VH-VL binders against o60147. Designs and how they scored, part 6

Target 1, 175 residues: o60147
Amino acid sequence: MLEKNKYLYIFRHIQTNQVLLSQGNVLKKTALFQLPYPLQKPVAPNGMRPAKLRKDHWVPLLKVEFPNESMFQSVFMQLLNYRKYRSVQPLTSDLLKLPIPVRRRKIMRQEVPNTIADLADILNKEKFPENSVRLQLSDKSDSEYADWPPSVQIDSEEIKLSRGFREKTTVDEAR
Key: E = the ipSAE of ESMFold2; O = the ipSAE of OpenDDE; V2 = 0.75 times the mean of E and O plus 0.25 times the DockQ between their complexes.

## First folded at step 24 (VH-VL; framework fv_lerdelimumab)

Design t24 (at its last look DockQ between E and O 0.09; V2 from the best seeds 0.00; counts 0 for: pae O 8.6 > 2, placed apart)
Fold by OpenDDE, look of step 24:
Order: C-alpha cells, then structure tokens, then sequence
Structure t24 (fold): chain C 175 residues (1-175), chain A 124 residues (1-124), chain B 109 residues (1-109)
C-alpha cells in the first residue's frame, strides 16, 4: 500500500487508445469516470464506454515513480486538469470537417501522445530534483512524444505488468 | 489475399508433444492479436490461448495452462502452439484466428480471419 | 469459470425471423461476437461489438444485448443460414479469459 502511494500508472485502451490514470498498479473502477464521454451502450465507432472496468481491455502505457506521495498527487491532479482543459478547447478546422464519430475517434487516438506530452510539461514546470522521477514505458518509443526534464530518469526495463494489470511472475515469464 | 494456414497436426500418443504452426499472409501480422481455438470432433468451439501483437502478453484456457505455450515470430509471420503433455481430451481441430482490426482500432474477441484448421489426434 | 449458455438447437421457417441467445454471467454482453460454422468449414465472424457486421455479411444478421444476454437475430432466414452459431465473450470470473458458448444448431425449415 505504501508503494501504491507514489506510483503513477497510465493505461491505454487497446481499442480506442483512451487513457486512464491510476495510483498504483490496480486500476480502480472509478477510473472510468476519467473518460470524457458518458458511460453508455457503446457501438463503434463512437468508442467503448463500458459500464464496468474490464482489465483485459487496458494495457499499461507507462509507470512513474515519484519521490513521495505529495509529488505524485500534484502531478496526478495536474494531468487530470490538462485533460479536462483539452477536452473543452476549440476544435481545429480539420477536425470540424469530419463527422462527429470520426472526429471523436481522432481525438481519442491522440490521448496517448497528448497525455505523455502533458506529463512531460508538468514535470518540466515542477522542477523536481535531478533523476528523482523514474519513468518506465511499455514501449520505449513512446518516450519520444516529449522532451523530458532532468528530473526524469527513463528506465530501460519494461513494465512488469501483464494484461489485466497483474504483476508478471516468473511463471508467466517462462511461458 | 488475407489468409491463415495451420500446420503440424497429426496423431500422437498421450504424454507426447506437438508443435503447431500458423502461417499468416496478406496482412501486417505484427499488428494483430492472435488466437488458437480448437474444436473436438462433433463438439463446440473452445478458446485455447491468445497472444498480443508483440508477444508480450499471453493468456491460456485453464484446460491447457501449464501444458501449452503460445508464441509468435513476427519476422516469419508465424504463430505457434507448443503442446506438451498431450491428453486424449486435447484431440481436436486446431484453428488459428486473428483479432479484428480496423480504422476504429482493435476488436479483441472478434476473430475475423480463421485458418482451415489442423487436426490433432491424441490416442494410445 | 463462467459459461455462456446457448440453446443447443433452434429452427426457423424460411423467410421468418429467429433469435439465438447467449446467456452468461458476463456483464460485458455489449461486445459479444457471433460466429457461423457450416459442416467441414472454419467459423465465420458474422457479428461483433454487439451489432457490427463484417464486410460480406448480409444485413439480415444483427446483434443485440440486454442484461447478461447477447442475441443474434436473423431477419428473413435463408436456406444458406442453416449452420451452427457460436457466441463469444469474456469470462468475467477470474482472468477475463475468452469463452465461447456451447453453440446453437439452426435448422431452416
């Protein structure tokens, strides 16, 4: 539980690339409330708006270890604010030319890079101590979505989470 | 043409091992989740295992867990199923299947492409 | 493990409507998939994501869900629709594994 307090996990939906933020490696049901659209009976291409969290639909995007819970909370709240702010911004002319379902899809597809960029921006502004924040990505290429400040140490190790948010065990690795 | 072709089936004794292959063509294999599904003679479909695009995530049915291993070689556009400690109840036609992907994203548990299947018979 | 339950057999008169149901404990019926299988052939995806049809699937095939039940409906059954039909979803118990229904044999009269 102590470990949970200083770890930010970001998950992406495997279909829509929507993003959920989590304190710790266990995604809470309430995380679904982070989604910009009301939960409803989903029909593609409007995206998935499930009534319940399905672990198998989400994969880890990145893991961030902060020096303490306070720093975590600050960054976590700022990330949520950035996302909300973005959701109310005027749409570009290019997006306005698209049908609403297509437009929404395009916006959702940008959540991953936008969230990563937001994280980097927040961390740049926070000016945490050098190498005090550890960043671990499931896909190393995702780190290229932003310039990271000196406070961020990028870990070369992959996130040890499997589909469903469970920790990888030696048995799992042997499979 | 998009297609999957299974191979490696045959007759084996209980306790033996067999390795199935599924050759993919006509699409970018590395972009897709893949599955093995089997069907015993005269019975219904049974999901066996799945594997993520990169191979990082694997899941198995309880009936085969610990005995079967799913893997893939994206450079060869091939999906594999290593079957160890085979049992009579493993007798089935084994299909490889692709999870659907379109411009809207992945559709896990929607198998849009199937192979013709390969028969595995486990008998003493 | 949670099982998806299907009626083993149903019949429909030519040109009539039939509904095949899939019942389970999964609350994730909105994303059920359906497969048609004819003798000696591999399964064919006919419905996914509740009511999405792949290219080449006739519009007489449709999907729906209510509660813990997913349904495949054939409106205006044709002779060629005679086949086995399987529903597919995730088992909400345990590790959210893929699961198939037991299958329904559809006879067109």
Amino acid sequence: as target 1 above (175 residues)
Amino acid sequence: EVQLVESGGGVVQPGRSLRLSCAASGFTFSDYYMHWVRQAPGKGLEWVADISSSGSYKYYADSVKGRFTISRDNSKNTLYLQMDSLRAEDTAVYYCARDRYDSRGYYPNAFDIWGQGTLVTVSS
Amino acid sequence: SSELTQDPAVSVALGQTVRITCQGNSLYTYYASWYQQKPGQAPVLVIYGENNRPSGIPDRFSGSSSGNTASLTITGAQAEDEADYYCNSWDSSGNDLVVFGGGTKLTVL
Scores: ipSAE 0.012, ipTM 0.606, lowest interface PAE 8.6, mean pLDDT 85
Fold by ESMFold2, look of step 24:
Structure t24 (fold): chain C 175 residues (1-175), chain A 124 residues (1-124), chain B 109 residues (1-109)
Amino acid sequence: as target 1 above (175 residues)
Amino acid sequence: EVQLVESGGGVVQPGRSLRLSCAASGFTFSDYYMHWVRQAPGKGLEWVADISSSGSYKYYADSVKGRFTISRDNSKNTLYLQMDSLRAEDTAVYYCARDRYDSRGYYPNAFDIWGQGTLVTVSS
Amino acid sequence: SSELTQDPAVSVALGQTVRITCQGNSLYTYYASWYQQKPGQAPVLVIYGENNRPSGIPDRFSGSSSGNTASLTITGAQAEDEADYYCNSWDSSGNDLVVFGGGTKLTVL
């Protein structure tokens, strides 16, 4: 029995630039739990989280191919931890001067470059074998947010899928 | 010149059907999300439906869900709205609109091109 | 709620500055776009995203958003600015369907 390669899929929202991480090539509704959901009523009813997942509003940002589950699991969990850690760090004085709703929108705009930088930092620290990890981007210029270790092979082909990582078919599943 | 031209409006009895068309010209139609928006006489704008650039995703306002069907033929640069089980409250000018959002995924939910509208009147 | 609320009417003196507001819980999540509509005509996009103007829209038009409120500002109102103005956004409490505000009639005095 052959061991299957494991992929990390990263999506961005087409308007807000929020980021969702996925183990599968299609987002599950539970991925929305990665987004803030305030407990207090006086804050926005859903916070910055849509009530339902509209899959055509989340587009590919990048995917990473790992040769095995162990490498994937290590990187995926660290990436989630980086995002959580970043969310509690002290804000800059410039950000603190802004009203809270404006501040949150500005922080959201940084999720794409921050996620890419975090991924690269994790991969630089992991000491994986040379060319063992394949990275494919929707826009190759996004690789400029970070310096990549020798373990990363950046695919020359950009992701061409318009609305997800799935291969398109002539017959779609029910909505 | 970038244009959208609606057709197929008219007077129809309640319970009947009508099919609207929207002819697109001057741009790559297959790259764009398209919308139908209606406006009852003397009233504001009401969004009706949208369709993704490939036609794979379709969404409807609750007021028309199950009665209206949005579709597109990218080979003919044409957007359609099939309206079944028409009601008096469906009486409006119907606009087709291009979403600025294209297959590259930038600046969504901004309708930068509108047709002239076609009037649908549902009455006895 | 997904409702976008606009004042039904506002007035501005020629050459003065006016703000037209659009308020709703969806605006905590999503940006508004703004449309101008003159009688008997289709709407015209005037502001999208945070503060982008389509080509052909004068620089006296600007937009902003803060919290659950989006604003359209006209800093030197001219007679041709008299029109109905609509905002739209996505309904973040539902299926991200498009929603329009009720519209604001701007009168230039």
Scores: ipSAE 0.486, ipTM 0.792, lowest interface PAE 2.6, mean pLDDT 84
ESMFold2 (binder alone), look of step 24: mean pLDDT 90; pTM 0.935

## First folded at step 25 (VH-VL; framework fv_lerdelimumab)

Design t25 (at its last look DockQ between E and O 0.34; V2 from the best seeds 0.00; counts 0 for: pae E 10.0 > 2)
Fold by OpenDDE, look of step 25:
Structure t25 (fold): chain C 175 residues (1-175), chain A 124 residues (1-124), chain B 109 residues (1-109)
Amino acid sequence: as target 1 above (175 residues)
Amino acid sequence: EVQLVESGGGVVQPGRSLRLSCAASGFTFSDYYMHWVRQAPGKGLEWVADISSSGSYKYYADSVKGRFTISRDNSKNTLYLQMDSLRAEDTAVYYCARDRYDSRGYYPNAFDIWGQGTLVTVSS
Amino acid sequence: SSELTQDPAVSVALGQTVRITCQGNSLYDYYASWYQQKPGQAPVLVIYGENNRPSGIPDRFSGSSSGNTASLTITGAQAEDEADYYCNSWDSSGNDLVVFGGGTKLTVL
């Protein structure tokens, strides 16, 4: 359990490519709050937050192992702040020319590369020790979205994408 | 050849139980989400339940929740549907279906392989 | 529960183009898949995602989406295209459970 505290998992939605941050490889229900819409049950097009988080519709995009929980927490919070900041920025003229549904999809599609870029930017600023951060990606080519600092060691092995990804536990939640 | 074959259907009285099986072949069964979909005589398709590749996640339609249990044995390449407390309205052809798998992790909701179905008739 | 709605029946003349539409709030968020079902047969996936055809499906079948709608278009309808067509997606109003449309019976004249 303690080991999970130093692991950042970023999940992407299997259809929308929305992104959720997670401490550890199991998404919590509270991750739903990361989606930029009201808590109240929204009906499209007013919101894209589902009533409930269906965890198995999210697959790991990348995994980051930090030296300790403190470093994890710092990066985690910064990632959230970066995302919030983008969400309040004015839409580009190109996006405004698109129909709302198309615009929404386009914005969602950008979450993956933006998040990866954010992570790299944050890590560049943090100046962690060399090779102290291990990064594993579901697609190694995604690492090309950003320049990584010396503190980051990119794993040659990719995360296997699997719908319904879940760590095997002795206790399954009753649904 | 990729194939799904349902079995276990039959005639049962209300309140009884029945267990359906779906045998998979021609593909790596353990990599795929699986579904049960049913179709009442002369009616449309109704999703019943789905199960993740490992079996860790199970979801049910409201109409069967609490009565039906979906499961799988990946070592046997078999999908199951335990149907308890059967009702007349459960009468249908039951299909097992494979959810399309994309190695890139893109999963549009799509059932690309279907069995031929097995008929379940619930009648007094 | 959010529903996907389809016209119960449509007709098309041989060689002509027909569009079958599916409507539902979930389609703002998620893709629709389309299935063809002939009498006494299991459904067959014909379109999924934005506009993807499985192998073996003729190129006269195409998919599109707009707003809360998804559409299956058959360009140059053939006699063998006469069947029931179902759309499906995830119900975004709840726990993203799978949902099917009511089906559309296509008659080729």
Scores: ipSAE 0.787, ipTM 0.907, lowest interface PAE 0.8, mean pLDDT 89
Fold by ESMFold2, look of step 25:
Structure t25 (fold): chain C 175 residues (1-175), chain A 124 residues (1-124), chain B 109 residues (1-109)
Amino acid sequence: as target 1 above (175 residues)
Amino acid sequence: EVQLVESGGGVVQPGRSLRLSCAASGFTFSDYYMHWVRQAPGKGLEWVADISSSGSYKYYADSVKGRFTISRDNSKNTLYLQMDSLRAEDTAVYYCARDRYDSRGYYPNAFDIWGQGTLVTVSS
Amino acid sequence: SSELTQDPAVSVALGQTVRITCQGNSLYDYYASWYQQKPGQAPVLVIYGENNRPSGIPDRFSGSSSGNTASLTITGAQAEDEADYYCNSWDSSGNDLVVFGGGTKLTVL
């Protein structure tokens, strides 16, 4: 009954910077359910769901290794809750003055830094053992969006995959 | 100096096949997504298919799905379109196009290099 | 029918400003790119992203968006700007397919 390590994989969209969370190293189409439905009127302030998953349009952002399923599930669900809470907050008056597509793109550009900050906030509050959680980023400078607790070991090597998290696949990575 | 040159067009009867080629030069072909776009005489542009830089991902317009196959040979700097079960409505000039999105860039669906096209005529 | 709708024809007097529009629900989330096509020639990219202009495209070409509408603006239209203009984006009604608008014939008077 001993559990093996569990991974959280986070992807971003190459154009919109929307974020998807996954427990597998390859996105499934059902991951799109984390985003609002397409074609809603008025459009959702935090972006819209694409009609179809094009896996080549979602690139690695980071992955996190947890020592067991319970820790993974706790963090995963809290991340989803942080996103839901943010998505229903009233827009500021300055944002409401902008045309809708400008407003949406401004909000979506913050999804990456917001998700990284949310992850760090959750990990700071969870009081996990020192060095029990391993974090690897596609761009190590993204770690600067947050202060990380002692429980987190940030991998010295960046993820070099351009179109997914599968190890042993050779891909070029744009920076 | 950057060039795309299509070939393989011609006149064929309905139900037959053609294979189009697009020869690339003056850039690192294997870094770029590639597309086929067609234009019926006197009509607008219609996207046909795309293929990722490695060839791992391929997508097709509904009008050609199941009949056309996009492929590439990065060792020969060549993009292909295999066109089976041709119909009269497939009559068009076929362009190959380079997408600005690659392993080093952003902004997909910005086709910055086009060939001059090759004409396919499907008639009985 | 098409996800992206363009007016079929627009006219402008020489030296004046014209706006060509492209409308569709996908433009709430996705950028439009714009292409110029002169008779007998292949299309040429003139605007991509919000307002990026490829090398060699005159600075009189610019792009913008509002709501589900993207616009191509030509300030100080020249005779050589007479052409067909197309936009493209993702098709929000399909499975991540690329779509072009129907095209707009620009006549410079």
Scores: ipSAE 0.006, ipTM 0.570, lowest interface PAE 10.0, mean pLDDT 81
ESMFold2 (binder alone), look of step 25: mean pLDDT 90; pTM 0.935

## First folded at step 26 (VH-VL; framework fv_lerdelimumab)

Design t26 (at its last look DockQ between E and O 0.06; V2 from the best seeds 0.00; counts 0 for: pae E 8.0 > 2, placed apart)
Fold by OpenDDE, look of step 26:
Structure t26 (fold): chain C 175 residues (1-175), chain A 124 residues (1-124), chain B 109 residues (1-109)
Amino acid sequence: as target 1 above (175 residues)
Amino acid sequence: EVQLVESGGGVVQPGRSLRLSCAASGFTFSDYYMHWVRQAPGKGLEWVADISSSGRYKYYADSVKGRFTISRDNSKNTLYLQMDSLRAEDTAVYYCARDRYDSRGYYPNAFDIWGQGTLVTVSS
Amino acid sequence: SSELTQDPAVSVALGQTVRITCQGNSLYDYYASWYQQKPGQAPVLVIYGENNRPSGIPDRFSGSSSGNTASLTITGAQAEDEADYYCNSWDSSGNDLVVFGGGTKLTVL
């Protein structure tokens, strides 16, 4: 159980492409507070819907193994800060011309590449030892969203799913 | 008709082994998570184990971990429970159950199809 | 490990409304499912995912949640609703293993 503390998991929502960060592969409801927009109405007074966690709506995007928990924590906090920074930036004139639902969808679609790019940027700045960080991607093509530093070793091994996540099935394909 | 049929139950002595089977029909077995749930006489439901669609992921209750093994053969539409080192407290009706899939999503812990169960009695 | 707790028994008059409640820390995180079991029969799923009914389940059955609780409500209880009811969820204290409540025996008067 202690080993999970050095593992960063990033999950992607299968419909909205929103992104959640997790320490370890067990996604918790508290991760939902990372979302800039609620997944469903109604919205709580604090702006966040107190929804139950639907793990079946999320899939692993990537997994990062750090040398230790301290390095994990540093990168984790920086990722959150990067996301927060983007959320408060002024919207472009083009986005402002769009209806709010459309605007939100467009912004959400950028979360995956932005998060990957953020991770790479953070790791480039951290200057960790060569091959000290192991990166696994659910989609190998996602690695193309950024230039990775020598500290990162990309591993082609499949990300193991935790409790409650779905495997791909014929039923899923039909949806 | 969607159906699950358990078999393999019986009377065994403590320390012995028993293998249960669950035959699935009427649906695409390989698309579904499957579970074993047991119920001791006059008691409530107790989750025992489950297995993912492909069989790659398995989980067990602490009470049976290390003694029971869940498996499946998707080519035979069959779920199995190998029970080793059986104890008196393992005495129960054993049900196989299917996790739910519908147009609204995948719902773990929503067992929409159950077998009628098979009785396992562990007694000296 | 986290547990789900239920009242062992409740009663309701014919045609009246009854609520069966399940309580546990896991219910902060996850939805509960509800099962009906009659003597000598296998359990039957009646509610899942907050307030979803499987096909064949009467609309008098409904689900709700609040805080660390989940509830099954029968609006207009019928004689055939007399049964044991179990809630189910994940145990969020560890690796989210499946957990059942202790069950509630419902008597229809």
Scores: ipSAE 0.657, ipTM 0.858, lowest interface PAE 1.0, mean pLDDT 90
Fold by ESMFold2, look of step 26:
Structure t26 (fold): chain C 175 residues (1-175), chain A 124 residues (1-124), chain B 109 residues (1-109)
Amino acid sequence: as target 1 above (175 residues)
Amino acid sequence: EVQLVESGGGVVQPGRSLRLSCAASGFTFSDYYMHWVRQAPGKGLEWVADISSSGRYKYYADSVKGRFTISRDNSKNTLYLQMDSLRAEDTAVYYCARDRYDSRGYYPNAFDIWGQGTLVTVSS
Amino acid sequence: SSELTQDPAVSVALGQTVRITCQGNSLYDYYASWYQQKPGQAPVLVIYGENNRPSGIPDRFSGSSSGNTASLTITGAQAEDEADYYCNSWDSSGNDLVVFGGGTKLTVL
């Protein structure tokens, strides 16, 4: 009640569909450490390497509003654990029969639905009050990747920012 | 009818400047990333620069960085390329191109609309 | 800085199938797009993403990828398919800049 609202921001890459979790509405370069791609390798046949954090290539996927820090921290840490756990699990037999580059691309493209499903799974297992967590998506159809508990209120309005969570500039001031 | 029309090409001496324009019509220009791509006579395509839909983010090929400036005026549906310190190797047909947009932002770098190009010749 | 490599020329007999390839490290993680260019004309997008055709592109054009290689396939090649073909993608050197292949001249016999 007296605590400040806390937001979880989730971004996706416009080409690879990789996902980054953020506590802020602007990605810090350190968020790139969430990717399996080592910073020290210039290129890899088995992994993608973004050159720099081009902020306009990481777009909003969703944001989650929590009424307090405790709820935010519980969900945020569990999401990070889900991603770490998935990264070390054995691959399915269907994936293993694919060539390595095809397999990697297919795994990356699953990050969006997997992250949304993980978020919903965490929220379904938590005992949060009804309508205490507000979810807003850039594409409302993405909510269909999961079944949401009564604690989640899905905003009827989509995030209207196409690149980043800050309101986009409406005039060209870089002339 | 969706169109891009370049203008401002011509013959200039090395070291001089030239400004290209690209007029857009038939679509909501402010929703799209825009690019400049050039093609030297008898050679292949070379990407020059891009600009985000709002104009906030601009990126350049190493060959033109520091000499060329991409910009846009969304109120006039116009893309610009300011070319300073021109060199003979900048001689090319310059195309403006629209980066395909979908609601999820997939498949950027797919240039689905091109202008017919404007020729820039740098010679003395 | 990262290259996309294309063979400079390929020939196909009328009505036969041809594959034009584009190879580079960026293609492990990024899609290639394909463009057709006829003499004196602007390029035309023919394939984007894995295998999407813009409206107006004949269904004899298709795309695929394997490893660091993207392929444009033309089944039942027609005389009008004679053109230069370019691929593009992101630069895998870490700058997220656009790069084009050197182009492939397709001759239909």
Scores: ipSAE 0.013, ipTM 0.619, lowest interface PAE 8.0, mean pLDDT 81
ESMFold2 (binder alone), look of step 26: mean pLDDT 90; pTM 0.934

## First folded at step 27 (VH-VL; framework fv_lerdelimumab)

Design t27 (at its last look DockQ between E and O 0.46; V2 from the best seeds 0.00; counts 0 for: pae E 8.9 > 2)
Fold by ESMFold2, look of step 27:
Structure t27 (fold): chain C 175 residues (1-175), chain A 124 residues (1-124), chain B 109 residues (1-109)
Amino acid sequence: as target 1 above (175 residues)
Amino acid sequence: EVQLVESGGGVVQPGRSLRLSCAASGFTFSDYYMHWVRQAPGKGLEWVADISSSGSHKYYADSVKGRFTISRDNSKNTLYLQMDSLRAEDTAVYYCARDRYDSRGYYPNAFDIWGQGTLVTVSS
Amino acid sequence: SSELTQDPAVSVALGQTVRITCQGNSLYNYYASWYQQKPGQAPVLVIYGENNRPSGIPDRFSGSSSGNTASLTITGAQAEDEADYYCNSWDSSGNDLVVFGGGTKLTVL
């Protein structure tokens, strides 16, 4: 059997711009555990995690195609570690001056550019063959958040699927 | 040029059914999330339901869940609301609204195009 | 009941500045949008996201947020601004995923 390509799927929340990483092209409910817990006391009782996975609230941000499983696993694990590391770092003095609700919204707004920059940093550190990693974005201007190594080939065509990374069915269960 | 036109409103007795239609024109209907919003006479706006651009995901306010069904036919550029088991509390002007959201979803819940509404009266 | 709270009425003198507020816990995490509705007419979107105006909306309309409060500000209020104003946002509690505030009647004198 031919060596199968492996994909990293990255989703963005349509309202909050939070980011979810996925090994599959459909989000599982457990992906929500990547986000902060939903309750905050006493200042902010609503958490940053949605109460449930509403699949139409998460849209493609980007897709990365790796030529094999080992490259995928290396990058995926590092990306998760970057997100964990960022979550424990002290905030900048500019952010700390902001009221907590404004600070929270500003932090959430940074998740897309931060994730893209983290991905690029990981790929720059890896010694992957030239043009071996294919990157496809929903908005090609998002590639401007980072400098990409020669191993990355940015697809000229944006992701065109209206929801998720799978083609739509012709029959909806809700009908 | 961009237009939403509701139809199908009327007077109906409690427990009966009614189907609303919303005809869209002047834009690519299949790209947009669509909503139904109602307004009881002299009252404020109440969100009723939404439907994703393909029709694959549908959500309802608790007050109508299990009784109302939102649907769309992208080949006819038409949004529907099937209203079953109608109650007096469902009496309202029903608006269809286009969500500004596109596939990137930067600003959802910004209803940038509204129809003029259709009146539903549920009365004995 | 309503997750977004608005004052039911507010007045402003012609040419003066007024703020209309919308409060709710969902506004800690979600954008508010603002709608103007005149009697017998459909609502019109005037502000979306934090402070974006649709084309055709006068620049005297602006939006802001702080804490759990979103605000619509009208500078130099005109007679034609007299209307009901609604905010909306997400409500991730239960299954009411979109919620509107109760509305604020603005009187321009």
Scores: ipSAE 0.007, ipTM 0.618, lowest interface PAE 8.9, mean pLDDT 82
Fold by OpenDDE, look of step 27:
Structure t27 (fold): chain C 175 residues (1-175), chain A 124 residues (1-124), chain B 109 residues (1-109)
Amino acid sequence: as target 1 above (175 residues)
Amino acid sequence: EVQLVESGGGVVQPGRSLRLSCAASGFTFSDYYMHWVRQAPGKGLEWVADISSSGSHKYYADSVKGRFTISRDNSKNTLYLQMDSLRAEDTAVYYCARDRYDSRGYYPNAFDIWGQGTLVTVSS
Amino acid sequence: SSELTQDPAVSVALGQTVRITCQGNSLYNYYASWYQQKPGQAPVLVIYGENNRPSGIPDRFSGSSSGNTASLTITGAQAEDEADYYCNSWDSSGNDLVVFGGGTKLTVL
């Protein structure tokens, strides 16, 4: 049970590169509420959020295994807080020069590197035991977005990146 | 050469069933989402259904939902469309199409490979 | 459900530039793809993901987007460009199902 809850999956949308955090490899409908723009009708232009969760439009960006659920929860909540903080920050002058739809898309695309950087920052501050956190990426080059602390062991094997992805785990098999 | 070839079209009466096949060659079929798209005579393109690489996800247009079933056999490199309870308005050329794949994991909605289509005529 | 709207027909003189536009709320969220279809033939992908051309597509074809619109531009239209053109995207108002525009018949004069 504890092993089930110690895995952080970060998903990205296959087209927009928006990011969702998940406890485990199955996205819940409520994950959409992580996106900064509220669901309104019409969804666009003010909302860059899908009306419904289309699970197969989200692929894993990275997988993080924590030593226990407590550590997972701490990092998970901090990641959400970091995202909220960014959402209320003033936009850069360069972004303000862009039309609103273009601007919004650019911001959404930045969620991937920002989230990775956030994760590294959080882990650096947490000072977990050496090699106690296992990180697996869909693209190893994404690890270059941040400096990782000694607590993080980067897996040499990449996550398979495909639509409809669902990694089979021992936890899933036990269901 | 990358190729899709549809088959199974023909003339059927309303209420009957028909099964279409799409044979894929020249690429790793199991890596791709696949789609059925149809075109009524003199009309535009209409999306019918899609299926994930493994077949675990299937989606349908409202116009065919509950009547059509999309499936695939990756061991045979074949896509299928089971059409039940056919109606006159289902008369169309049916195309199978490959959803574009990007190894970097970017999926702009695009069908990069199409078959030549197979004609389905539903008439009494 | 969200729809993609296209003008049913447009014309362009040989060697001139023409823009075919697709409009829909989904285009705020997602890219459009464009397909060329000639009589009796299957559709051919000509533009995807804002302004990407598949191999074999002439560079006179380009894509752009603005607001809830996507556009296909042919700079220097050729006689062989006479065809039906369809835009495509996902319906963001529902379950992100695939949706096509109604198509635009391009006549080259």
Scores: ipSAE 0.777, ipTM 0.902, lowest interface PAE 0.8, mean pLDDT 90
ESMFold2 (binder alone), look of step 27: mean pLDDT 90; pTM 0.938

